# VH-VL binders against q9umr5: the designs that were tried, part 308

Target 1, 268 residues: q9umr5
Amino acid sequence: SYKPVIVVHGLFDSSYSFRHLLEYINETHPGTVVTVLDLFDGRESLRPLWEQVQGFREAVVPIMAKAPQGVHLICYSQGGLVCRALLSVMDDHNVDSFISLSSPQMGQYGDTDYLKWLFPTSMRSNLYRICYSPWGQEFSICNYWHDPHHDDLYLNASSFLALINGERDHPNATVWRKNFLRVGHLVLIGGPDDGVITPWQSSFFGFYDANETVLEMEEQLVYLRDSFGLKTLLARGAIVRCPMAGISHTAWHSNRTLYETCIEPWLS

## First folded at step 12 (VH-VL)

Design pi71 (framework fv_nofazinlimab)
Fold by ESMFold2-Fast, scan of step 12:
Structure pi71 (fold): chain C 268 residues (1-268), chain A 122 residues (1-122), chain B 112 residues (1-112)
Amino acid sequence: as target 1 above (268 residues)
Amino acid sequence: QVQLVQSGAEVKKPGSSVKVSCKASGGTFSDYAISWVRQAPGQGLEYLGYIIPIFGTANYNEKFKGRVTITADKSTSTAYMELSSLRSEDTAVYYCARGSYDSYGYQPFDYWGQGTMVTVSS
Amino acid sequence: DVVMTQSPLSLPVTLGQPASISCRSSQSLVYSDGNTYLYWFQQRPGQSPRRLIYKVSNRDSGVPDRFSGSGSGTDFTLKISRVEAEDVGVYYCMQGTKWPFTFGQGTKLEIK
């Protein structure tokens, strides 16, 4: 009856974090088959994102095959980037709703309290030196580190985000765009009180310019060029924006009001 | 200046584990990648893996995945390489090394430890 | 994995003469940022390796100017303009462009 739901966790996270989300889904959509993928948990979440994409791809193929009516993805934080790439590399995905839950879709740059906890001895201004190297690109955080003061280095050295966003050319870009456009709905969720995702508008494809002024999705070259289909999806009415204030980064998957407002309507 | 000092030689039985330490002094510890490389007697260099202490995790060469663990203790400025399920083929000198930053970014292997001989024999 | 092939494997040289070591990679070492992550190391008998050259042609501080690196794409060379007795040892190239990072098999420089 209800389409199956596949959940992809975030940085330093595991399937346990989604216990409340599963309760909410069971209450509002009883009988839904929910699979929380138990891969790349805890410290393994720091593995390169392309490695994670391959592992998650192998896990989702049989789930999608069993659900000819389609599936939904709920992808939290870093997991939203994994799901972006999954939708691009899979020629035959049948995803209806892709629900991106506070994910840094245009990248991360900031010394928020949580980021300071992760990198207590290094300032945000210095991470570009290690991140934009082959050594740094073997770690997931560096795959989406987007220093607006070194945009040239980001564009040239990012092995993941710059490629899936179409900010740097790739031989598979046309196929990736075609595959991504198969998605039924792109549901973007995030908010100003997240405290981790910096700028928080990255969850909505906004990001800093060189002066650290946030430019929204419609002002981004990736949107204007329609590099992976955002402009086409918006024209189809397939993009849903659901910002909510008052929610910290670790609370997105356990807030009932957020679930009822932003997630529940998209779980057919 | 920067110096890397490794623990002393080890003789281990097949099937056991060895844990080699690499203590850094001078300069900062956390902000650089610490690499581990080995060299069998009379043979070339082989890259095992590296850790960036500020990320708190390591990257391993697939050949050693499941047997090698690289960790770092920032409070003692010490990196560790542990290799399990030892075989005679693991007999080698094990080196730790640290990189540096040039104007373009990270460059590896600027400083090397003195090496630790690990002999695996019954 | 990227295979690094050095030649010659054994290099006997007369003191004061030039020496040249070749390093070839199985694929291009140009990273997406335009940099080539090719390195040269020297290992004197009984010692730890020492980095001589980083990114193809940049000589490390304290390395004599008689050492030079050159090359592009898949073909690289380390040259010693005038071999001295202290240069005896094994020389290794290494690529840092693609994980896992790999070394050449080494070239043993000996005085004849």
Scores: ipSAE 0.725, ipTM 0.878, lowest interface PAE 1.3, mean pLDDT 91

Design pi72 (framework fv_nofazinlimab)
Fold by ESMFold2-Fast, scan of step 12:
Structure pi72 (fold): chain C 268 residues (1-268), chain A 122 residues (1-122), chain B 112 residues (1-112)
Amino acid sequence: as target 1 above (268 residues)
Amino acid sequence: QVQLVQSGAEVKKPGSSVKVSCKASGGTFSDYAISWVRQAPGQGLEYLGYIIPIFGTANYNEKFKGRVTITADKSTSTAYMELSSLRSEDTAVYYCARGSYDSYGYTPFDYWGQGTMVTVSS
Amino acid sequence: DVVMTQSPLSLPVTLGQPASISCRSSQSLVYSDGNTYLYWFQQRPGQSPRRLIYKVSNRDSGVPDRFSGSGSGTDFTLKISRVEAEDVGVYYCMQGTKWPFTFGQGTKLEIK
């Protein structure tokens, strides 16, 4: 039968957002055991990402242990970064498809209308000063804040994203890469009408240079150096890119056409 | 010029709660870490937690987690520290403090409130 | 938690003489960005603490140049080159490298 599916939500989110996704999975893959993890909901999604990784790890271990044929991960928005780290720190994960729904895999640099609602008195150009400090790094959004105009501060102060991307050295980098490379498929989903993830190409490992010109994955040092295995996965045919226009940030998990095109094929 | 003005002294019974305010004036409020530190009579300083108002949530020292709640009201530029289940050991002066920004980033604790004496007695 | 240990805890000094306070941390205070988040505070009797030094050796505006901070890794020193009467109070070191941020026990400086 079908491999179990584990769902990890995003920033200021909870399991309640995924009812349509669960309906789609039940329709196309009846009998699939889907677990939507109710951890770090709402305001708790601002806890440091390493704390979230530890909590989600404890929740997924028994699910993976019961499924020797493997499991699938569907990880939305910030949850995609949690899942990136989870796959690196677990020496024994059995994840087949890692499906990243509009996640800022190379980081976030933008105060869209969504972020302005959350942070109405702050500008994106000023967040680097608090984020790249020990005080700011105790909040999840600062863990993946990637200011292209202060790349030296990002590289030196990021306690999470710079480390999991291999942009700064870490003693565990070799074992993290080995663990991540066990994934069967890395399915990247995102699009230009998201409105939150900035730049939207961050969902595909693209990102701004110092002039705010987007460079795609194959032009990134993280890819060229194969720091955590992207180049190896691409050469293996294990990376799937599924961009779709016309989908806003909160609709990735509730659009039937997106599900049928980008998610359903990877839920064996 | 930034000033932090705290609420007045409180005398509380064991088991009750206390809520201390810290009103900022003279500068912007939302983008700074606002810290709460306490000092028992004749003792040293102890860090309770801090809030960055723009993020809308606080980080707490595990020693006080579950008893301390730090909040901020951006419209009044006021931070609050509430401590529940008070014990005699909570008798202390409670300080709020915030930092500033230099060319290299955030520098903490260059502005302090005057302190609020909280006495827990039966 | 990072433990901060100050020495001495009581420091009687003759007016006009130098004074030195040691602060040692249980682990390195060097953050990944190469900065050392070590701070020194002065608390005069009945007053709130005042920051004197940030990031080991940077003196705050308005702090007399007779105050200086130095050190690296786990061993830090605050020096007063010529103690004045107004320097009486308790001095605290603090680390901001790893949460929870912690203070030393304090050193009471007194004129003898």
Scores: ipSAE 0.770, ipTM 0.892, lowest interface PAE 1.1, mean pLDDT 91

Design pi73 (framework fv_nofazinlimab)
Fold by ESMFold2-Fast, scan of step 12:
Structure pi73 (fold): chain C 268 residues (1-268), chain A 122 residues (1-122), chain B 112 residues (1-112)
Amino acid sequence: as target 1 above (268 residues)
Amino acid sequence: QVQLVQSGAEVKKPGSSVKVSCKASGGTFSDYAISWVRQAPGQGLEYLGYIIPIFGTANYNEKFKGRVTITADKSTSTAYMELSSLRSEDTAVYYCARGSYDSYGYHPFDYWGQGTMVTVSS
Amino acid sequence: DVVMTQSPLSLPVTLGQPASISCRSSQSLVYSDGNTYLYWFQQRPGQSPRRLIYKVSNRDSGVPDRFSGSGSGTDFTLKISRVEAEDVGVYYCMQGTKWPFTFGQGTKLEIK
């Protein structure tokens, strides 16, 4: 009946965060097989994103194989970037809906009172020095750190996000684009009250220019060049944008109205 | 300006564990990579791993993964390296080191601790 | 792992003469940002190592100008223009381009 759902958590997170999401799915789509992947939990979520992609890939292959009708992905925060790469590196994925739940798809550049111990104000402007080095690129946070004041360093040193977004050339780019385009629906969720993802429009492929003015997806070079298929997906009618105000970063997976509005319709 | 002070020499039996400390004074601690390197008597330098305290976790050389744990306490500006399941070939001087920044990135090993001799003997 | 090979491993030198140490990597040390993360360290007898050179050719503060680094790609050289008595010790190259970061075997410089 319903396609299986695979859930990928975020930074410093675990499967426990999704208990409400599982309840909502059980209420509206009873019988759905939901697998919340318990890989790279807690501090292990700081491992390089390419290492996480490999581990999650090994976990999702048997699940997809058992569901020839297709699967859905719900990928939260940093997990949305893992899922972006999974869809690009897998020649044979059968993902119908990829639901990106407040994920920094164009990167992160922000200090926040909600996670001040991770992102203090003094660190925002200085994090580029450690992140855009071989030392920093061994940590997931630095893989998607996108300082708009040092965009040249981001483009050249990012070992993950700049490559998966097609912002820097890679030999596999054409194959990655072909694979990503196999997805049925790209459902983007986020909002202005998140408090962690900065700018919040990163969840919708918007991002800062050098003056910290947000440019939306359609103004980004990655969209205009169709680097990994966003323009093609939009033309196909496959991109769903579902912004919602009033939701903090840790509440996206536990808000019933959000679930009913943005997630439930895509869980066929 | 910056000084790294390590704990004193240790003599350990095979199969035991050792925990070496590295206390930083002067300058900042949290946003630098703190590296651990060892040197067996008469031998070269070997990289064990490093921690960036603001991220709260460490990166380990695969050769030592599962035996080495590197931690940091930001409140005391102290990094720790614990090595378990000790073997005679683990006999070495263990060094902590911290790097420096220019406008383009991090550079390791600007400041070194004095070293801690760990002897593993039966 | 990137293998770092130094030559010679033993370098007897006459006081006041130049000395040269070679370091070769098994693959290019140019990072995607265009920088080459090659470092040189000096370890005097009984002391902790000291960084002399960062990113191939940049001399650290307090390091005498008789020390110089050069090279590109996979071949690097540390030169001492006129060896002094206090230069006795072991010299190590290190690559920081690809994890795990690796050191050369070391070159022992002695006055003959």
Scores: ipSAE 0.758, ipTM 0.886, lowest interface PAE 1.1, mean pLDDT 91

Design pi74 (framework fv_nofazinlimab)
Fold by ESMFold2-Fast, scan of step 12:
Structure pi74 (fold): chain C 268 residues (1-268), chain A 122 residues (1-122), chain B 112 residues (1-112)
Amino acid sequence: as target 1 above (268 residues)
Amino acid sequence: QVQLVQSGAEVKKPGSSVKVSCKASGGTFSDYAISWVRQAPGQGLEYLGYIIPIFGTANYNEKFKGRVTITADKSTSTAYMELSSLRSEDTAVYYCARGSYDSYGYYPFDYWGQGTMVTVSS
Amino acid sequence: DVVMTQSPLSLPVTLGQPASISCRSSQSLVYSDGNTYLYWFQQRPGQSPRRLIYKVSNRDSGVPDRFSGSGSGTDFTLKISRVEAEDVGVYYCMQGTKWPFTFGQGTKLEIK
């Protein structure tokens, strides 16, 4: 029997988006119990990420309790950040594989094809003003907006991502790190043709420096300081990197080759 | 230079709903938070919620959640506040307001509308 | 919710004399960025409120020098060095550090 799978959707998304993913899982791992969490759908996905973490936590507790052998998480886009926080705040999680599908793990800075109807292209350089305020931090997008030209504001004002990444000190940091390190496998998936996640390397803990040059995970202070356990996980052989070209943001959960290459091997 | 102009006074019966508009001119609209606050006659200020138009969604004070809806139309630079299931204690002047930016950040309530009196009675 | 308490609620003042209004918060108003998002507003009879002070002590453009804000943590003060007839109205403090943002109950400044 296979461990249950819990799916957490992304921004402006719902359980409907994962129909193909569920078909693939059923074909390769018949009998797997897959729960796609129908919380914070559509515009509710703009609620503050800590509020979403609380709601998803309440939903996953009974699922994990019924699966003493463990569970797998598949977390898409913004949902990957929710899952990052869940793994840190839950001192009793039993997650084996945490599969992050094109999630902005180091943040977002860019005018995406999907989000152009929400803000004009030139807005990218000005969004820091509203986002790094108490008003903006009540919206999920601003919780992981990471303007590399105003890194001091990001570090000081981010109520979510800077804390979860250990980029700013927090009283619970040691406990969060210990909890996160209980994960069996951290499977990172993303690619250059995503078109939404900017920079796409954010899905692999890479990000822009002040000159908009991408620095990879091993060059990030959060990795070098091992702030929440990335260096420890990598040394343990627990981090899997699965980049794939040719996949747009809305296709990560509906591409069979991606599923067979990057997801299927981790659904024991 | 920035002006916020609200719709006119309304008299409503208990149990009905009211929708107040707030039209902005003289500056950018989409990247500012537009706040709604109210003031009952002779009473203090109470925060209902706010919208950031570029995100297309609003944040509500829990006291009013389920009864208040705040929306924005970027093409007309107009924000709306709708309050349903009206009670006598909802009688108040309703204000819209927006903030301003400097190089350091966003500061709320720099510009205010003139207020809209909503009276809830027979 | 953060409770904002003002004192006094009624402040009769003689023209030309100083006035002082206190505002106390139930929780620290220091945001994670080190800033304190405490605001002061003036509402003259029949008018919309007007922001006087932002971030504890920063005076808005067009606000006379006789208005000053001070304080830290949970205890804040608005001072008017010499009250003028045009200062009659209700003064409100507000915290913008934690949602929902909350106002003090207001202090009515009246000429004796």
Scores: ipSAE 0.625, ipTM 0.826, lowest interface PAE 1.9, mean pLDDT 90

Design pi75 (framework fv_nofazinlimab)
Fold by ESMFold2-Fast, scan of step 12:
Structure pi75 (fold): chain C 268 residues (1-268), chain A 122 residues (1-122), chain B 112 residues (1-112)
Amino acid sequence: as target 1 above (268 residues)
Amino acid sequence: QVQLVQSGAEVKKPGSSVKVSCKASGGTFSDYAISWVRQAPGQGLEYLGYIIPIFGTANYNEKFKGRVTITADKSTSTAYMELSSLRSEDTAVYYCARGSYDSYGYEGFDYWGQGTMVTVSS
Amino acid sequence: DVVMTQSPLSLPVTLGQPASISCRSSQSLVYSDGNTYLYWFQQRPGQSPRRLIYKVSNRDSGVPDRFSGSGSGTDFTLKISRVEAEDVGVYYCMQGTKWPFTFGQGTKLEIK
C-alpha cells in the first residue's frame, strides 16, 4: 500500500495541469490515493499566501489524519511556498516526502509571463515599490518578490517569504523550525530552461546577490544560520537535489523522464 | 498632473447592477493601487476594495465580496467598479482614488476622483 | 478588523483658535517595515476627500503648515494651529497597515 499524495498547484493554475502526473503515478504506484487540491484556482492564486496556507491546511488535515503511515506532498511553482509554510505551521504533520517542483524557494526577481505580456519593458525594476507595501503584500506574487537591489525592503516588508525563510525574526520561528524538521525528505527540482523562475537556482535555495551573481544554498545566510533547518536536513541526508535541463516551467508536471528520475523514487 | 475622472450619476432600480468608471490621465496607471470608497448621504467613508492593474485582480472588503467587482483596462487607463444586487442602502457617492510613490515606497489615496452619485430607488 | 475611533465627533471652534482631533486604533499600526500607515483626510462640503497627512506626520504638498499630525502605535492626533473659515468640513483618520483598510467615523469641524 502506498502513502497518499497531495498535490498543490501554482500561480494561475488548477488541478487540470496535473493529469499527466496522475497518469504516471497510477502506472508506477497503482492504488495510490492522489488528491489534487482545487483551492485558490486561476485568479484566486493571487490571494495572499497566508490566506492560501490557511485554506490548504483545512483541506490537508483530514487527509493526513486518515494516513497514519504518512503522506507525500507534490507542490508546483508558487505551491511549493504554500507547502513550505504548511510544514512549518502544522504541529502534527506526517509528511514523508515534500517534492518541490520548480518553486521560487528564495524568491523571484524576473518578469512572469503575465507581467511580460502586460508590460514588456520596465516592470521588474520598479515592482519593489508597490510589492513592499501593505497594498502589494495582499497579492501572492509580492509575498515572494525578492529584489536583490532592495534587499533591505524585502527583509522588512515581506509578510511571507522573509518570515518562513527566517530572514526576519518571528515569534513562532522556533516552533516553525521544529515542525519543518519533521519532514522525511525535501526533494528539490528545477532547471536552467524553466524560463519563469528567476533565478532558476531559487528552486534550490540559491539566489542573486546585489550584483545579480547567484550564490548557492550553502552560501545563504538562511542556510548558514540554519534558520528553519536546511543545514540540519542536509546533514541528516534528507535533502535531494534533482536539476534537469530542457524543461520549461509548464512542463515539470508532464515530463515522464523528470517523473521517473526525480519524483517516482520518493513515492513510497 | 494626475487626474481621475469618473462617469456620471446613475439612478438604478433595486436588484439591478451599476458600473462606475474611473479614467486616469497624466502619469502612469498600471503599477498603482486604484481604490474604491463610498459615502452614503450624511455618513462616513467606507472602503470597498482596490485593484493593482498589473495583477489583473482585486482585493475586496468582505462586507461587499460577492456583490462588488473591480476591474481595470490598462489600454484606456480606466478602472471600473461594478456593484450588483443593488439595495436602497447602496445609495451613495462612489469615489476612486490612487496613491503615489515617495522615495521610500507607495502611499495610498493621493489623488481622488470627483465622485459618482448612485441612487437606488424604486 | 482594525477599529478606528475618533474623538470628538463634533468640533465647534472659534476662528483663529487651535483645534485638535484624536484617533485611536484597536491595535498597533506599525507595519513590519517600521512605517506607520496612518492617514488624515479633509472633506469640505460637497467635495471629494483630500489627503492632508500620510505616515502619521508627513504633510502633503500644498497643505498649509498650520496642519500637523503626530502620534505612535495606537494613538494619533491631527492639530490645526489656527482655524480658518476654509477648514470647515469633516476630518477622517484611516489606517492602511492591515487589510481591510479602515476609516474613523469622522470629525465635523464647525465655526462657532
Scores: ipSAE 0.761, ipTM 0.888, lowest interface PAE 1.1, mean pLDDT 91

Design pi76 (framework fv_nofazinlimab)
Fold by ESMFold2-Fast, scan of step 12:
Structure pi76 (fold): chain C 268 residues (1-268), chain A 122 residues (1-122), chain B 112 residues (1-112)
Amino acid sequence: as target 1 above (268 residues)
Amino acid sequence: QVQLVQSGAEVKKPGSSVKVSCKASGGTFSDYAISWVRQAPGQGLEYLGYIIPIFGTANYNEKFKGRVTITADKSTSTAYMELSSLRSEDTAVYYCARGSYDSYGYEAFDYWGQGTMVTVSS
Amino acid sequence: DVVMTQSPLSLPVTLGQPASISCRSSQSLVYSDGNTYLYWFQQRPGQSPRRLIYKVSNRDSGVPDRFSGSGSGTDFTLKISRVEAEDVGVYYCMQGTKWPFTFGQGTKLEIK
């Protein structure tokens, strides 16, 4: 009776990370069919996001076809960006709730402990040089790197995030917006203690200006211009914002209180 | 100054593998990308793939995907290109080349290695 | 894949005279950032290639000003204003705008 749930993992991740999430769903919504997609695992998560979108698209089509009542997406970290693009490129998706777990919806800019682990040399101020090139854009991290001090380079060179956010024009933008607007609920989850997503407000479509002052979603040109439908969704009552303090990046899919507060209510 | 030094010439049998090294000196290894290009005797240049050392994975030309593996070791500032299932048509000079940053961003191929001749013969 | 076509493939030139090499791409090389990732390389006999020009018209440090690059979209030119004996070799254009990155066939410059 419950709609199937499709889970999309994040950077350097795999289906194993969602064991606790599956337990919570089974406890509160017994009988739910949950599919955790095991594509682009580990190092393959560094493949260009458009390549990942195509692979995940092929995997979700048969699941959606078997569920005429609709499906829910739970998309973690980088996976939330994959799901953003899936909802835009699929003319026939039947997604009810799109639940974004701490995903950098406006991009990433920060040399956090996670980035220092991934990039042993300090890279924050210099990543723009490689990322905003054809070489860098063949890697997922660069697809959503958003340097607020070089916003012009981000807008012009990003092959993924600037396009799906409607920050740069694309021939398919009108169709992508129409497709995305078919989603029932956009559930945004994140918090100040994440420690990886920088700024953490990126999970709620907020982001740095050139002075590294965070401007919230309603102050973004993307929202004000309604580039892919955020303003329309908010007006429909379809956007849910669920911030929670005290949760680190690797704990969003394994915290029971978070699940009960932010995820459970949207798994009809 | 910046220099890329490659390993010496190799003679290999068909079906075997070859692993060529490219040691970088000068500059910070993690601040650039390393490309691999080959040139068959008397022929033009062909792009195999490249690695951005900090990402831990490489991007490959689909023509060589499944046979070529590019890796990097930051502790020795060395990039490697391994080509498996060797055929006679893989006989070529293999070059590594670096990309760097300028006032306008990233530019590839500012420095090249001396080349490594790989001969595949029975 | 983007096909890069060079012309001529063989270029005999008299010392002190100008030389010009054409490079045409099957698709526009203008990247979304407005830059054109078109490169020119020189390969002297028995040596590794050397980058002469990046982004159509920017000369590398140490490259003599007699070398110049120009062009836009799909048509590019490398010009040597006064050919010298050391310029003998093969010249390659390359596009870095769309993966996989591709080279032209090469133009062999010889002194006649």
Scores: ipSAE 0.735, ipTM 0.877, lowest interface PAE 1.2, mean pLDDT 90

Design pi77 (framework fv_nofazinlimab)
Fold by ESMFold2-Fast, scan of step 12:
Structure pi77 (fold): chain C 268 residues (1-268), chain A 122 residues (1-122), chain B 112 residues (1-112)
Amino acid sequence: as target 1 above (268 residues)
Amino acid sequence: QVQLVQSGAEVKKPGSSVKVSCKASGGTFSDYAISWVRQAPGQGLEYLGYIIPIFGTANYNEKFKGRVTITADKSTSTAYMELSSLRSEDTAVYYCARGSYDSYGYEPLDYWGQGTMVTVSS
Amino acid sequence: DVVMTQSPLSLPVTLGQPASISCRSSQSLVYSDGNTYLYWFQQRPGQSPRRLIYKVSNRDSGVPDRFSGSGSGTDFTLKISRVEAEDVGVYYCMQGTKWPFTFGQGTKLEIK
């Protein structure tokens, strides 16, 4: 009897992307109840992240209620940010392993090959102007757009990521930190060949400084101040870092070696 | 410099759909919010929704969700607003408008189209 | 939704005299970035609306300095220091702080 697994997809994605992941789980942990949430699919993935959090919360509550031993979350790409917020806003979550598959945990700033289908090549430097406005903040990608050259605008205008990371004060910050710290394991997965998440170290809470030099998690103010519990989790031995080269953004959920190395050990 | 040109007036039967175009010229198109605002005869302004073309999707006022669809074609710099299941109370002038950037950030509804009268009549 | 209430709805003014239009919001319009997303628009008869003022008090290019905006939080004012014949029209405030963005009901400025 394995704990149930809840899967949250990413930007412009749907449950169909996880067919290989479900096959792997069934092979190694037969009998596991896996629920892939079919909410905010395709273009609806651009809805504001707080709206998505509310919808996913409503779907997750009955699953958690049926599993008193706990559940695991596997959250892909943008879905990792949804899961970050779920763990903070839910006073009574029973999540054991939160497995973040290549999610931009400190934000996104990049003009990568994949993003050229969404954005023209030179748009990354100008996106801050629309994103850091009430108009832009009604779209999920702007909720975690983190321009390192306009960090003050990010800190003040982000309605989502700056708040859940504790980079800007919020009345609920203490409660959000307490709730997040209930998680058993925070499993961070990502790699240099992702090609979409920029910088790829964002998946491990690293990010650009103003000179576009990547600073690791332990050098971030959110870690040093323990704003939402990263330092406490690391001291507790609850953070797992699993970087892997050779995996493109759309392949994290369909690579057997990655599954066996980074995911399988955390699905009790 | 920046100009928005809308399609011509439409007369529609109740229950039909209307699709209004808004062609932008001058300046850039894809990184601005293109908004749709309507005004019924003798009434005030009402925000229908807006699209940021680079994201390829729109945000809709709940009052019109399910009936309004806003799209954009980057290659022709044209935004569209389609309203379905038309009723007589949908009779209004429909405006498209584009924002601008000041030295600090984004400001909405700076440039307006000329308006398109949509009349819903038996 | 944020409700925007304008007063008066009808404003007859003598040429050359000042005019003042009030706009009140049902909640604070201060966004997390410290900016107040309050806008004023003018619609002359038979024309599209034109933005006059952005973020409470910033006058758009080409707008005469007779127009000024002021206010904070939930209470805002548009003033015309000396009304001219070309100022006839309907004036609307709008909040852009919280979706859905909403307009006041409009104030019709008429010459006496």
Scores: ipSAE 0.799, ipTM 0.911, lowest interface PAE 1.0, mean pLDDT 91

